# VHH binders against FAS1 domain-containing protein YDR262W: the designs that were tried, part 16

Target 1, 246 residues: FAS1 domain-containing protein YDR262W, of Saccharomyces cerevisiae (q12331)
Amino acid sequence: KNVVNLITFKDSNGKLHKRLAPEEIPPRLHNSQVNSYPLGYKGMRDFSRPAVNLDDILGTQQRKQQEFLAELSPLSLESKLSLVNEVQIFASYVRNDVETYNKVSDPNEDLIIIAPTNRAVSQLTLKPWQFPNNIDKLESDGATEKELDTAIQENISKFVRSHIVVYNDDKNSYKKVSPGCTLLQSIDFTESKKSDSETGGDILLKKEGEVYYVASSRDEKFHAVESIENGSNGVILMVDFTLVGP
Short names: E, the ipSAE of ESMFold2; O, the ipSAE of ESMFold2 at other seeds; V2, 0.75 times the mean of E and O plus 0.25 times the DockQ between their complexes.

## First folded at step 6 (VHH; framework vhh_7xy4_2)

Design x5 (from w9 with Y107K Y113H; at its last look DockQ between E and O 0.41; V2 from the best seeds 0.61)
Fold by ESMFold2 at other seeds, look of step 7:
Structure x5 (fold): chain B 246 residues (1-246), chain A 124 residues (1-124)
Amino acid sequence: as target 1 above (246 residues)
Amino acid sequence: QLQLVESGGGLVQPGGSLRLSCAASGFTFRNYAMAWVRQPHGKGLEYIATISGSGDSTYYSDSVKGRFTISRDNAKNTLYLQMNSLKPEDTAMYYCAVDTRYWYGDKPTSLDHKGQGTQVTVSS
C-alpha cells in the first residue's frame, strides 16, 4: 500500500473528481520482487542493547531524563518507512533492494536512514534509476534487456545504499570529527572500501543548537534534518535533498 | 488542477532559432523536475531535455546537446527551451511535461502531466 496525495477539483458541471497530484505522484512498481520475508523470522531485539542515539554518535552531552524516555519504539524502521507519507518514493526504492530491505526489517540491526522527501526525489533532473549508469546511452548503444535491467537495479541499489548507515557494525563505520560533528559510512561506502582498515566516510552529521544537519562529505553542503522518526532498530532522518545525484 | 500550456513553435529555416515557453499552474512548480518531450510525425516520444526543480542541473539527449538550452523561471512558473542551429530532424510536436519517470518505463499521462504541445517545423 503506497501513500498518495490526491487533488480534488470541480469540473464545469460542479462534479468533484480526484486524481494524483503531480508533486505527490508515487512511482509505479516494475520488476517487483517478493517483499515478504520467510515465516519464522520473529527474533526479538536484544533489549540489553541501547537504541541508536544521535548524541552518542556526535559526542555531545546527554541528559539523564532521556534514559527514562528512551524506551524502545514499538515499530521497526520497516514499519516507520511505510507510514511516513513524505518519503514514500524513497521507501519504494528501499523495498526494491532486497538485501537492504532485509536489514531494515531486522530487529537486531541498528540503522540510520537518511530519507529524502518525495520533493527531494521529484526535483532531481535524473531519477535514481537513471544514474550513475547512463541508461539512455546503454539503450542507444543496443544494450540487451538483461543488461538494462541489471544497470537499472545497480542504480537504484546504489541510491538506496548511499542513504543508509549500519551503526552497530563493529567495523570503524564512523569517526567523530569534533563535538557535534561525525563522519559516517553509508552501506554503499562500506561495500566500496578496499579493506576494513580504510577509514573515512561519505556522510557528515552535525548538530548546531538543537538542530541536526546532514551533508555529503564530497561537497560539505549541510541541510537541516526536517524530522526524526525513531524506530525499534534505528532512526529515520528526513531531509529535503539527496546525498547522491546526477 | 495541473495545466501546462506550450507556445513559441512555428516554421523556421534550417540553422534558425526558436524559443519555446511553457506556462505551468495548479501545482508547486519548483518542487518538480521538468522536461521537454518531442514527437516527430508517426514516431514515438523522445525526452530531449530535463531540468531540476531548482534549475541548477540539466540533462540533454545526444540529439540536441550543445544546440538546445532548457531553463526555468520559478517566480513565473515558466519553463523554456532555446532551440538553436535547428535541423530538419528537429521537426516535431514539442511538449512540456512534469518528469514523473520514477521507474524505468514510466511515462507522463497524456493530459495529467503533459501540455497540448506546440509544432516546430524546420524546412525551407
Scores: ipSAE 0.647, ipTM 0.865, lowest interface PAE 1.2, mean pLDDT 80
Fold by ESMFold2, look of step 7:
Structure x5 (fold): chain B 246 residues (1-246), chain A 124 residues (1-124)
Amino acid sequence: as target 1 above (246 residues)
Amino acid sequence: QLQLVESGGGLVQPGGSLRLSCAASGFTFRNYAMAWVRQPHGKGLEYIATISGSGDSTYYSDSVKGRFTISRDNAKNTLYLQMNSLKPEDTAMYYCAVDTRYWYGDKPTSLDHKGQGTQVTVSS
């Protein structure tokens, strides 16, 4: 008995249907106790590549090496995201965006996922499928089911991509603005650039004492990171707010 | 156990006003966006207003924008709808709902459980 996620769509006659999400079909395993890869998940990571380290990104090294290494995990961010109950709504949106899901599953990507809690999503006046494309307006204007599906998929993709950073430890993906405060570019920011000469960012990451904080660069309203999940290909920062909203 | 109890409906003349209330219990009210949903007789459900968990953000359908005001009091676990300039087209059953529409086509949990609702009738 396989437990699978369903996604909902509306056909051209207005009827609602559910379908299997392609990403929800697990790989076949002959022996679940046997791990044929050193990291225990899809593909192999280049062992010379260091793990994502938030203190390196911030220019702060607050913990000794031995304690930091004890926090490393062999599990991918894809696996971690599926296990953190407090972010399952966001995780479901990530799975709906195939391009982003492929990055989260790739052992040789390095990602920072700023994952809003279920609480952060549940309290939004509009849910991520409803903005920035105004779905209510499109319906009232007589949009076809295909036009609605496209607009909804764009909304969800923009939401998930606004919360995920591809980290390159070669200064392409971040800019230190002061000691302990760094400006980051989300995937959505980098895809929305008008030219490659744009060097700004849409996300601020800050550390004060032992606590990490995240803000949108638009309002600079910092929120404490509630927990950190380390994966083999990056980190998940759990936050009780969303970086974009209606 | 989630419970939502609507009140404040009634018969009113066109141009009149009504204030609906919804008492909530059995969940952490402030963590959820809330909605008012109406169903005219023989028609489908319409989400007419939503409000964020904190109460800082609101959204209105074009059919009620400018005439209706959604608000909440998180200390009292109560949701409100102030309806002004009422029209005969506003005649419907009105329901309070937790907005759990995380995906297009989702239904709010409170409406699938056959809540009581409160009737609003706008007639001369």
Scores: ipSAE 0.705, ipTM 0.884, lowest interface PAE 0.9, mean pLDDT 81
ESMFold2, look of step 6: ipSAE 0.651; ipTM 0.871
ESMFold2 (binder alone), look of step 6: mean pLDDT 79; pTM 0.805
ESMFold2 at other seeds, look of step 6: ipSAE 0.643; ipTM 0.857
ESMFold2 (binder alone), look of step 7: mean pLDDT 80; pTM 0.807

Design x6 (from w9 with Y107T L111Q; at its last look DockQ between E and O 0.80; V2 from the best seeds 0.00; counts 0 for: pae E 2.1 > 2, unsure alone 64.8 < 65)
Fold by ESMFold2 at other seeds, look of step 6:
Structure x6 (fold): chain B 246 residues (1-246), chain A 124 residues (1-124)
Amino acid sequence: as target 1 above (246 residues)
Amino acid sequence: QLQLVESGGGLVQPGGSLRLSCAASGFTFRNYAMAWVRQPHGKGLEYIATISGSGDSTYYSDSVKGRFTISRDNAKNTLYLQMNSLKPEDTAMYYCAVDTRYWYGDTPTSQDYKGQGTQVTVSS
């Protein structure tokens, strides 16, 4: 049972609301009947799997690969997200999306998380729960509480999943645009695309000199990665902007 | 400590105009989306306009779209609300707020931001 706990309260207009309890996180999913550490099943990482290496993804010089691997942390990305105060708002949204939270906690995943800072989220004219479904309009149109909860959850999930990339062993499933520039697919992009062999992406990753940059493929406006946190199942690239907005 | 000081309210005839100002201090103003919130007498708070930290995007409630304009000057740490074509329904206490509604149901109050508000009265 891996249920996100919500609390309810009334606002000054008398409207009943729900939100994630501040201290609550769901228990990790564990399948003790299936998982075994000697074989690399869920519950432990296959020791032969290499860590996510941004230089490999970009097709750049391998000299930095050894320094990158030496920076690997034994902590999962779930643990790292909970410890990095600068991305706490985004981390709370991740915990609200059970499917995404499960991936972040899974040692058999390899993820690239483009984590917007608290500052990046604080600047938005509409917060991630308010778009793309227009919650104010749904309320004024008489939507039920269940319809509102569903729309809000969809908004948060889309925001979270637009910022997370599942990296897989088949590196040819991502399109390298040039040495030092690669087109990536977020979880949201992957879940939205048709089966008609769409191989594009919604996120650009670039390296110029020793600095990494991220952009939406839509506007190609690159922002520098402010810091990188390594985890056992991937990396967190902290950025001062959001890949999707109102 | 965070401080927001509203000014520019007053008594005005229907169809008139007012410009509200909000002086901000005690935080990095440009890092936050800002909002104007109003409270008609005996009623709840209504978010009527929001503006992004940079000032490049805005959002308006249906009740004020086309009549009110939110703006900001990040060099002066000041938020503005230009109110045109005022109606008696616009009579309310107007508050400046930092928009920290990260979750549905988050409703920052004047207690959280310490602003006194500025009264706008549209005489009918």
Scores: ipSAE 0.628, ipTM 0.854, lowest interface PAE 1.2, mean pLDDT 80
Fold by ESMFold2, look of step 6:
Structure x6 (fold): chain B 246 residues (1-246), chain A 124 residues (1-124)
Amino acid sequence: as target 1 above (246 residues)
Amino acid sequence: QLQLVESGGGLVQPGGSLRLSCAASGFTFRNYAMAWVRQPHGKGLEYIATISGSGDSTYYSDSVKGRFTISRDNAKNTLYLQMNSLKPEDTAMYYCAVDTRYWYGDTPTSQDYKGQGTQVTVSS
């Protein structure tokens, strides 16, 4: 039910503007501070499920260290995403897509988030709200406020969902291509494919030495992962590029 | 601190050409997309061209596409706008700006994100 709100205002020249409502926070679990336990049922992870391990996905030999770090990370990816200063622009876009944000907050999900840095977003000629729907043209052509809101939401959702993988042990979300290189399916790829038998992907992940690399499967231009943040329900890979762009 | 200084404006005949320059300082230039923004007298701001931080990607408004070329030299911290086939409708103050439109409705609201401008006048 919970929806991230955009505030509409009109400037002195009559141009419409949209922003996230100030002080956006996820709804708290009702009565959680009155109840003596710190988290409600939905805030609890099934402890029998193993943590996401990048080396298992890649088939490399450094699995134990990743598993250990994931076990020591009590914070969800939602909390981690909000605390990593270098990805705050991307984090704000994630909060704007309620369905995706709910997955990021869910302790029973297992996610791989490939989070572009603020630098990566700042370098784009069009920002994530401007493509692939051409918002400038829609506005110039007299689109209604509702039409603009829908197009902007679609743009942001596609950008966010292109950077997030729902990991599934049943191998619906990834396919090993070669030793140390794995093809992943983003949420956006999964939502766009024509059949469940389609086994392609839109994201390549590889490891060389101690460094992980990510590329779009379209161009196969690998970029180093700058840092890894482990959370209770997955992992954040920080990268200085975007997987989709204008 | 952050400073953008435009130059290269002037008076040209219709069909003529001009090249604008913007000297940037006080920030890591290569990390940011840059834009040229123009303001005709008595009218609002129009974003006309944008270039990625690396310089590999560009975007143009329909009003200038095919006639103007944005470029940058990250070694010199300089942004350029080559303007060809100029029309009287291109007459405006031209500003260099850091493109900080992360959300719909974000605009440069301070001169810290754009320079003082350089006037381009296209007249016979």
Scores: ipSAE 0.471, ipTM 0.804, lowest interface PAE 2.1, mean pLDDT 80
ESMFold2 (binder alone), look of step 6: mean pLDDT 80; pTM 0.807

## First folded at step 7 (VHH; framework vhh_7xy4_2)

Design y1 (at its last look DockQ between E and O 0.35; V2 from the best seeds 0.00; counts 0 for: grease 26.2 > 24.2)
Fold by ESMFold2 at other seeds, look of step 7:
Structure y1 (fold): chain B 246 residues (1-246), chain A 120 residues (1-120)
Amino acid sequence: as target 1 above (246 residues)
Amino acid sequence: QLQLVESGGGLVQPGGSLRLSCAASGFTFRNYAMAWVRQPHGKGLEYIATISGSGDSTYYSDSVKGRFTISRDNAKNTLYLQMNSLKPEDTAMYYCAVDTRYWYGSLDHKGQGTQVTVSS
């Protein structure tokens, strides 16, 4: 089987227990390679859309990408994310969230993915499937498997969406704070904000010298971006921390 | 290179206490959440306690909550389980685990285990 299962049972005291199924690898969608523009909205990127430019977002260079090339990168962020070994746990979470996965694969989206490393996920007090819905409490309270699956999916989706920005120039994408420092809105922030007029954001992006840094707006603790991967529909910034935790 | 060595098991009377230890090596201990997992003879595995990498968060199954305490010493790369008010149903092999359960129901890395027997 491609699915890891738990078998539940009651002991003689009526207490519910979960038994691990036979040893299996975690559920994972097999990746596919594409050598052409990603299929999606209409299978082709709108040539009038410039590539994501971090320096333009930051205001460190006022140039904007004016070149419209039919020879855009053939690999989507979905493909790129799946190929970066250091972020495979996060990549697997992205595949679990169908709505976000569709955006990551869409040639007419532009995304900034702040991808936590496997180490960053392992440093969490709780794993992304465990919060904010308390899964262990739901199990203890006798939740059905459907209720558990829904709560787990919500947890994973919220974690994923807190690390992905839909880049655009309107008010719900970013706000320059100062030269070289910009406040961004994650998908989760955008979906949670109280009104369309609300500005601000949950992610800070900064360039200092030749190095890019990312922080949560909540603690403003900057971490260096370890690598940048470019795809046909955006960029991946690899970081050794998570923007949200328990 | 990951190694987990449990110790401190043994025979104890009902109502008694026991302290388990787990020496960890071959990985950066403080970067990983740790768990105690037990297996009664002929039964499946039960996760009874977990603790975050920093030690700031813990979880207990209802079967042990209030009786058992998980702790860790990151300077010594050691995980502990203090077991009080022991019952015959606590009889099991107890495993120390690195909690790599990045998905619900995923497998982790466990040691060889230490036997705890509560009888007579």
Scores: ipSAE 0.537, ipTM 0.659, lowest interface PAE 1.0, mean pLDDT 79
Fold by ESMFold2, look of step 7:
Structure y1 (fold): chain B 246 residues (1-246), chain A 120 residues (1-120)
Amino acid sequence: as target 1 above (246 residues)
Amino acid sequence: QLQLVESGGGLVQPGGSLRLSCAASGFTFRNYAMAWVRQPHGKGLEYIATISGSGDSTYYSDSVKGRFTISRDNAKNTLYLQMNSLKPEDTAMYYCAVDTRYWYGSLDHKGQGTQVTVSS
């Protein structure tokens, strides 16, 4: 069985704290010495559903071209995320959020993961565990270790869920605003909206020429997608910015 | 090899000013948020100012807001802290840090520090 490790650290006031070690939850994927595979990432995809196609979402391809999609990528987004060196910080945050990690591993989900690079995270003045809940204030106000861990997990989960879209052709989780430009709803947006009839979104995706661009709907500042990784249950769009920040 | 070298500390009277510098090497400086942290004698570390990799965003603790200014020169790989209206409570060892606190409880990479003493 896997062992959960705790890290001890000393805060600015000299008080010692314990925290779950990064990368220890969930169990490591594909270990020949440990045969503890999550069944979710080994399941079969429902072939009655079309795979995620960015050009269909954007309205930039003819429907007949979609009929010739012949192959699924053999690796899940969970596997792909583990292999992309440039997004390892974000990948570790995904693993820390059990609910999201389960979706990323599920062959019956279709996801668009907008994965910020290590550089994008490294340049932030506050790291994702520090906002929107003010962890420093909670510490100074005497919060228990459990209260701190809960607030930190909530911060990380909100950051992760703001970067992941659940795509489904049968649901109105996105809105084409023009040819080549689509408004999307992150998991975080979907969890915060009041009713299913709301048509807004928090993420813009567009294509100009052969390049895809992503922006927050709040500022509409488009950033080029640096690379695209196709997986069996969706796609990873690597970007050099974060959709939410301090 | 990552290296951070602080300088500019010293003795100053209350109300005075001081400017700290930090020379950075061994990493792509412009890609990382940088921080100034301080440690009063016998106490823990306090993060007082942070600046984004580009320099476009800053964060200050309440104890130094309006008195201290963090800045960086990415061409020179140098971080600065302008400290004005200094108080005896600002007496501490000051460290330059690469802000790699991606997880609660993680340790930053910091220099050896420069002492700032505010007294008559």
Scores: ipSAE 0.617, ipTM 0.856, lowest interface PAE 1.3, mean pLDDT 80
ESMFold2 (binder alone), look of step 7: mean pLDDT 82; pTM 0.836

Design y2 (at its last look DockQ between E and O 0.52; V2 from the best seeds 0.64)
Fold by ESMFold2, look of step 7:
Structure y2 (fold): chain B 246 residues (1-246), chain A 121 residues (1-121)
Amino acid sequence: as target 1 above (246 residues)
Amino acid sequence: QLQLVESGGGLVQPGGSLRLSCAASGFTFRNYAMAWVRQPHGKGLEYIATISGSGDSTYYSDSVKGRFTISRDNAKNTLYLQMNSLKPEDTAMYYCAVDTRYWYGDKLDHKGQGTQVTVSS
């Protein structure tokens, strides 16, 4: 049996008492190719559109009579991603995918972003640019820089798009699987569909008690959502795992 | 202050074995994937093995797959490389590294000083 010993202290006549905090390795800065144009070109959100509500998706909402007053979050999901320190690696990948970044910035989208923490990304054996296209193999086979850049961009975009659900315009954006468990379609799943009539999804969302859980539909291994950030055009669910990996 | 200290290198004959160790400190070891990286004299760096923070997932380059085994002990903050069936082309400086390659082309900034492995008759 492994036994953890407590830190031993001298009294007030001796040394000061201290507690060690973990030392983390910060992500390096990376240039983003996306433009940071003001949202004025996209206009204001249509306030007749209700905000994304996870309890509606799950069918667990307690009914409130005659409360249709929409609460406006002051910040878009683009702004929220920029400010949440715990997901800055993922946020950097989102900014690199112009099409997805435009959705995250669009006041008329309704998104669910399942954002892996820096820890979740840092612990991966291969980073999102390395899979599913095998970049090492492409290099050893003599791929051009343009071919490598394309394969890397495809890898990053697939990773990003596997973590984002478009709720407001999808014909089959969700399907209840069992009591309190709903199947969602990521952008990546939607782009891979053969037809609009295809059902299913790649993300499971569950609520038990007051806690939300997320899993990949492939392994059904649920992880607790560690925090929820509400934005003007959706929500961010912070999780300590990635929905796709090497 | 992040520190990585490699040990266990040396001179071995072809077909021999070595076990490399890397003592890690100054960061939350279990939160990061770790890598073994080698550099033959006068050549570039080669990432030869990586292991997830939990230790549940590994990846190997084709040059070492089946011969080398990466492992970690998160209770001891230690990374290992078991090297079997060693060949002269495995001669290199071997580095323990934190795999912080979040983008293609990222520099190898978090590595130890290295331990020399020499395979010759």
Scores: ipSAE 0.745, ipTM 0.907, lowest interface PAE 0.9, mean pLDDT 81
Fold by ESMFold2 at other seeds, look of step 7:
Structure y2 (fold): chain B 246 residues (1-246), chain A 121 residues (1-121)
Amino acid sequence: as target 1 above (246 residues)
Amino acid sequence: QLQLVESGGGLVQPGGSLRLSCAASGFTFRNYAMAWVRQPHGKGLEYIATISGSGDSTYYSDSVKGRFTISRDNAKNTLYLQMNSLKPEDTAMYYCAVDTRYWYGDKLDHKGQGTQVTVSS
């Protein structure tokens, strides 16, 4: 399978399109060779921060194995997400949301990314740019290019942020419901909270036997995690469904 | 290779019914949302109905809601459109399509040759 990078661009009529990124990254000027964030901030992790451990979040024991295998993952979730062929549509949406992309590449974040597969996105009746703002109606009503860009960006950002948890060791990032079942708050849930003291969540994470499951808290329909990718600043849980949809 | 073949079109009186079929091959049908689109002569394409890969979720444009029903049979790799209470403004070429519009402005690349529906007295 090929790893592809997709970039969104606009034509002269204001419509957005996707295309493959250039095969190579051109040389850049000093300071422009990195994002606008300080190099020290991006290049250093606070080693006093514990790594994300799903069994700690769930209150369960580690997966049973005949022996423990040493696992070293020096790559960030940004790097890992770009390499997982099965989630490249979702990865392209993440890259299109600057705020989220910055978190995914930040060594001092700890994230849980619940990444829908390409299949999960492909089977949706409406794609993430189409909801909850009705883009077709906005076009028909004569929305400006700026209004359309804003509405589309809001749709994509809400979809992306509904699938990503910023892990903090406090009650606002997770709440254990029972041994082996934990309620999590997506970035989207956190940004929609009525107050900082509000508890609850929009994502359920469960472990049964050696398998992890994810559900929306709305329907509590659990789906098995198909694979887990560990990165230096968190984990990616690959799932064959979307947590939000039309 | 990917192939979509529409059938079931024809001439029908106002108030009549037709059932369109679309035979799909060359891809994993159940993994993709499918759509019916139509194009009246000299006009643009209109997406009129969409169905999820599993068939559990549907979407209809306001112009056909309540009159048309999209369905699929994943065992037969076939998409259907039941068209009831047909009106002259439903006259168009009808296409089935794979809904791969992952980004705003994506062009429809995966449709069949179409089947003509004409509603007239």
Scores: ipSAE 0.673, ipTM 0.866, lowest interface PAE 1.0, mean pLDDT 81
ESMFold2 (binder alone), look of step 7: mean pLDDT 82; pTM 0.825
ESMFold2, look of step 8: ipSAE 0.694; ipTM 0.881
ESMFold2 (binder alone), look of step 8: mean pLDDT 82; pTM 0.827
ESMFold2 at other seeds, look of step 8: ipSAE 0.670; ipTM 0.870

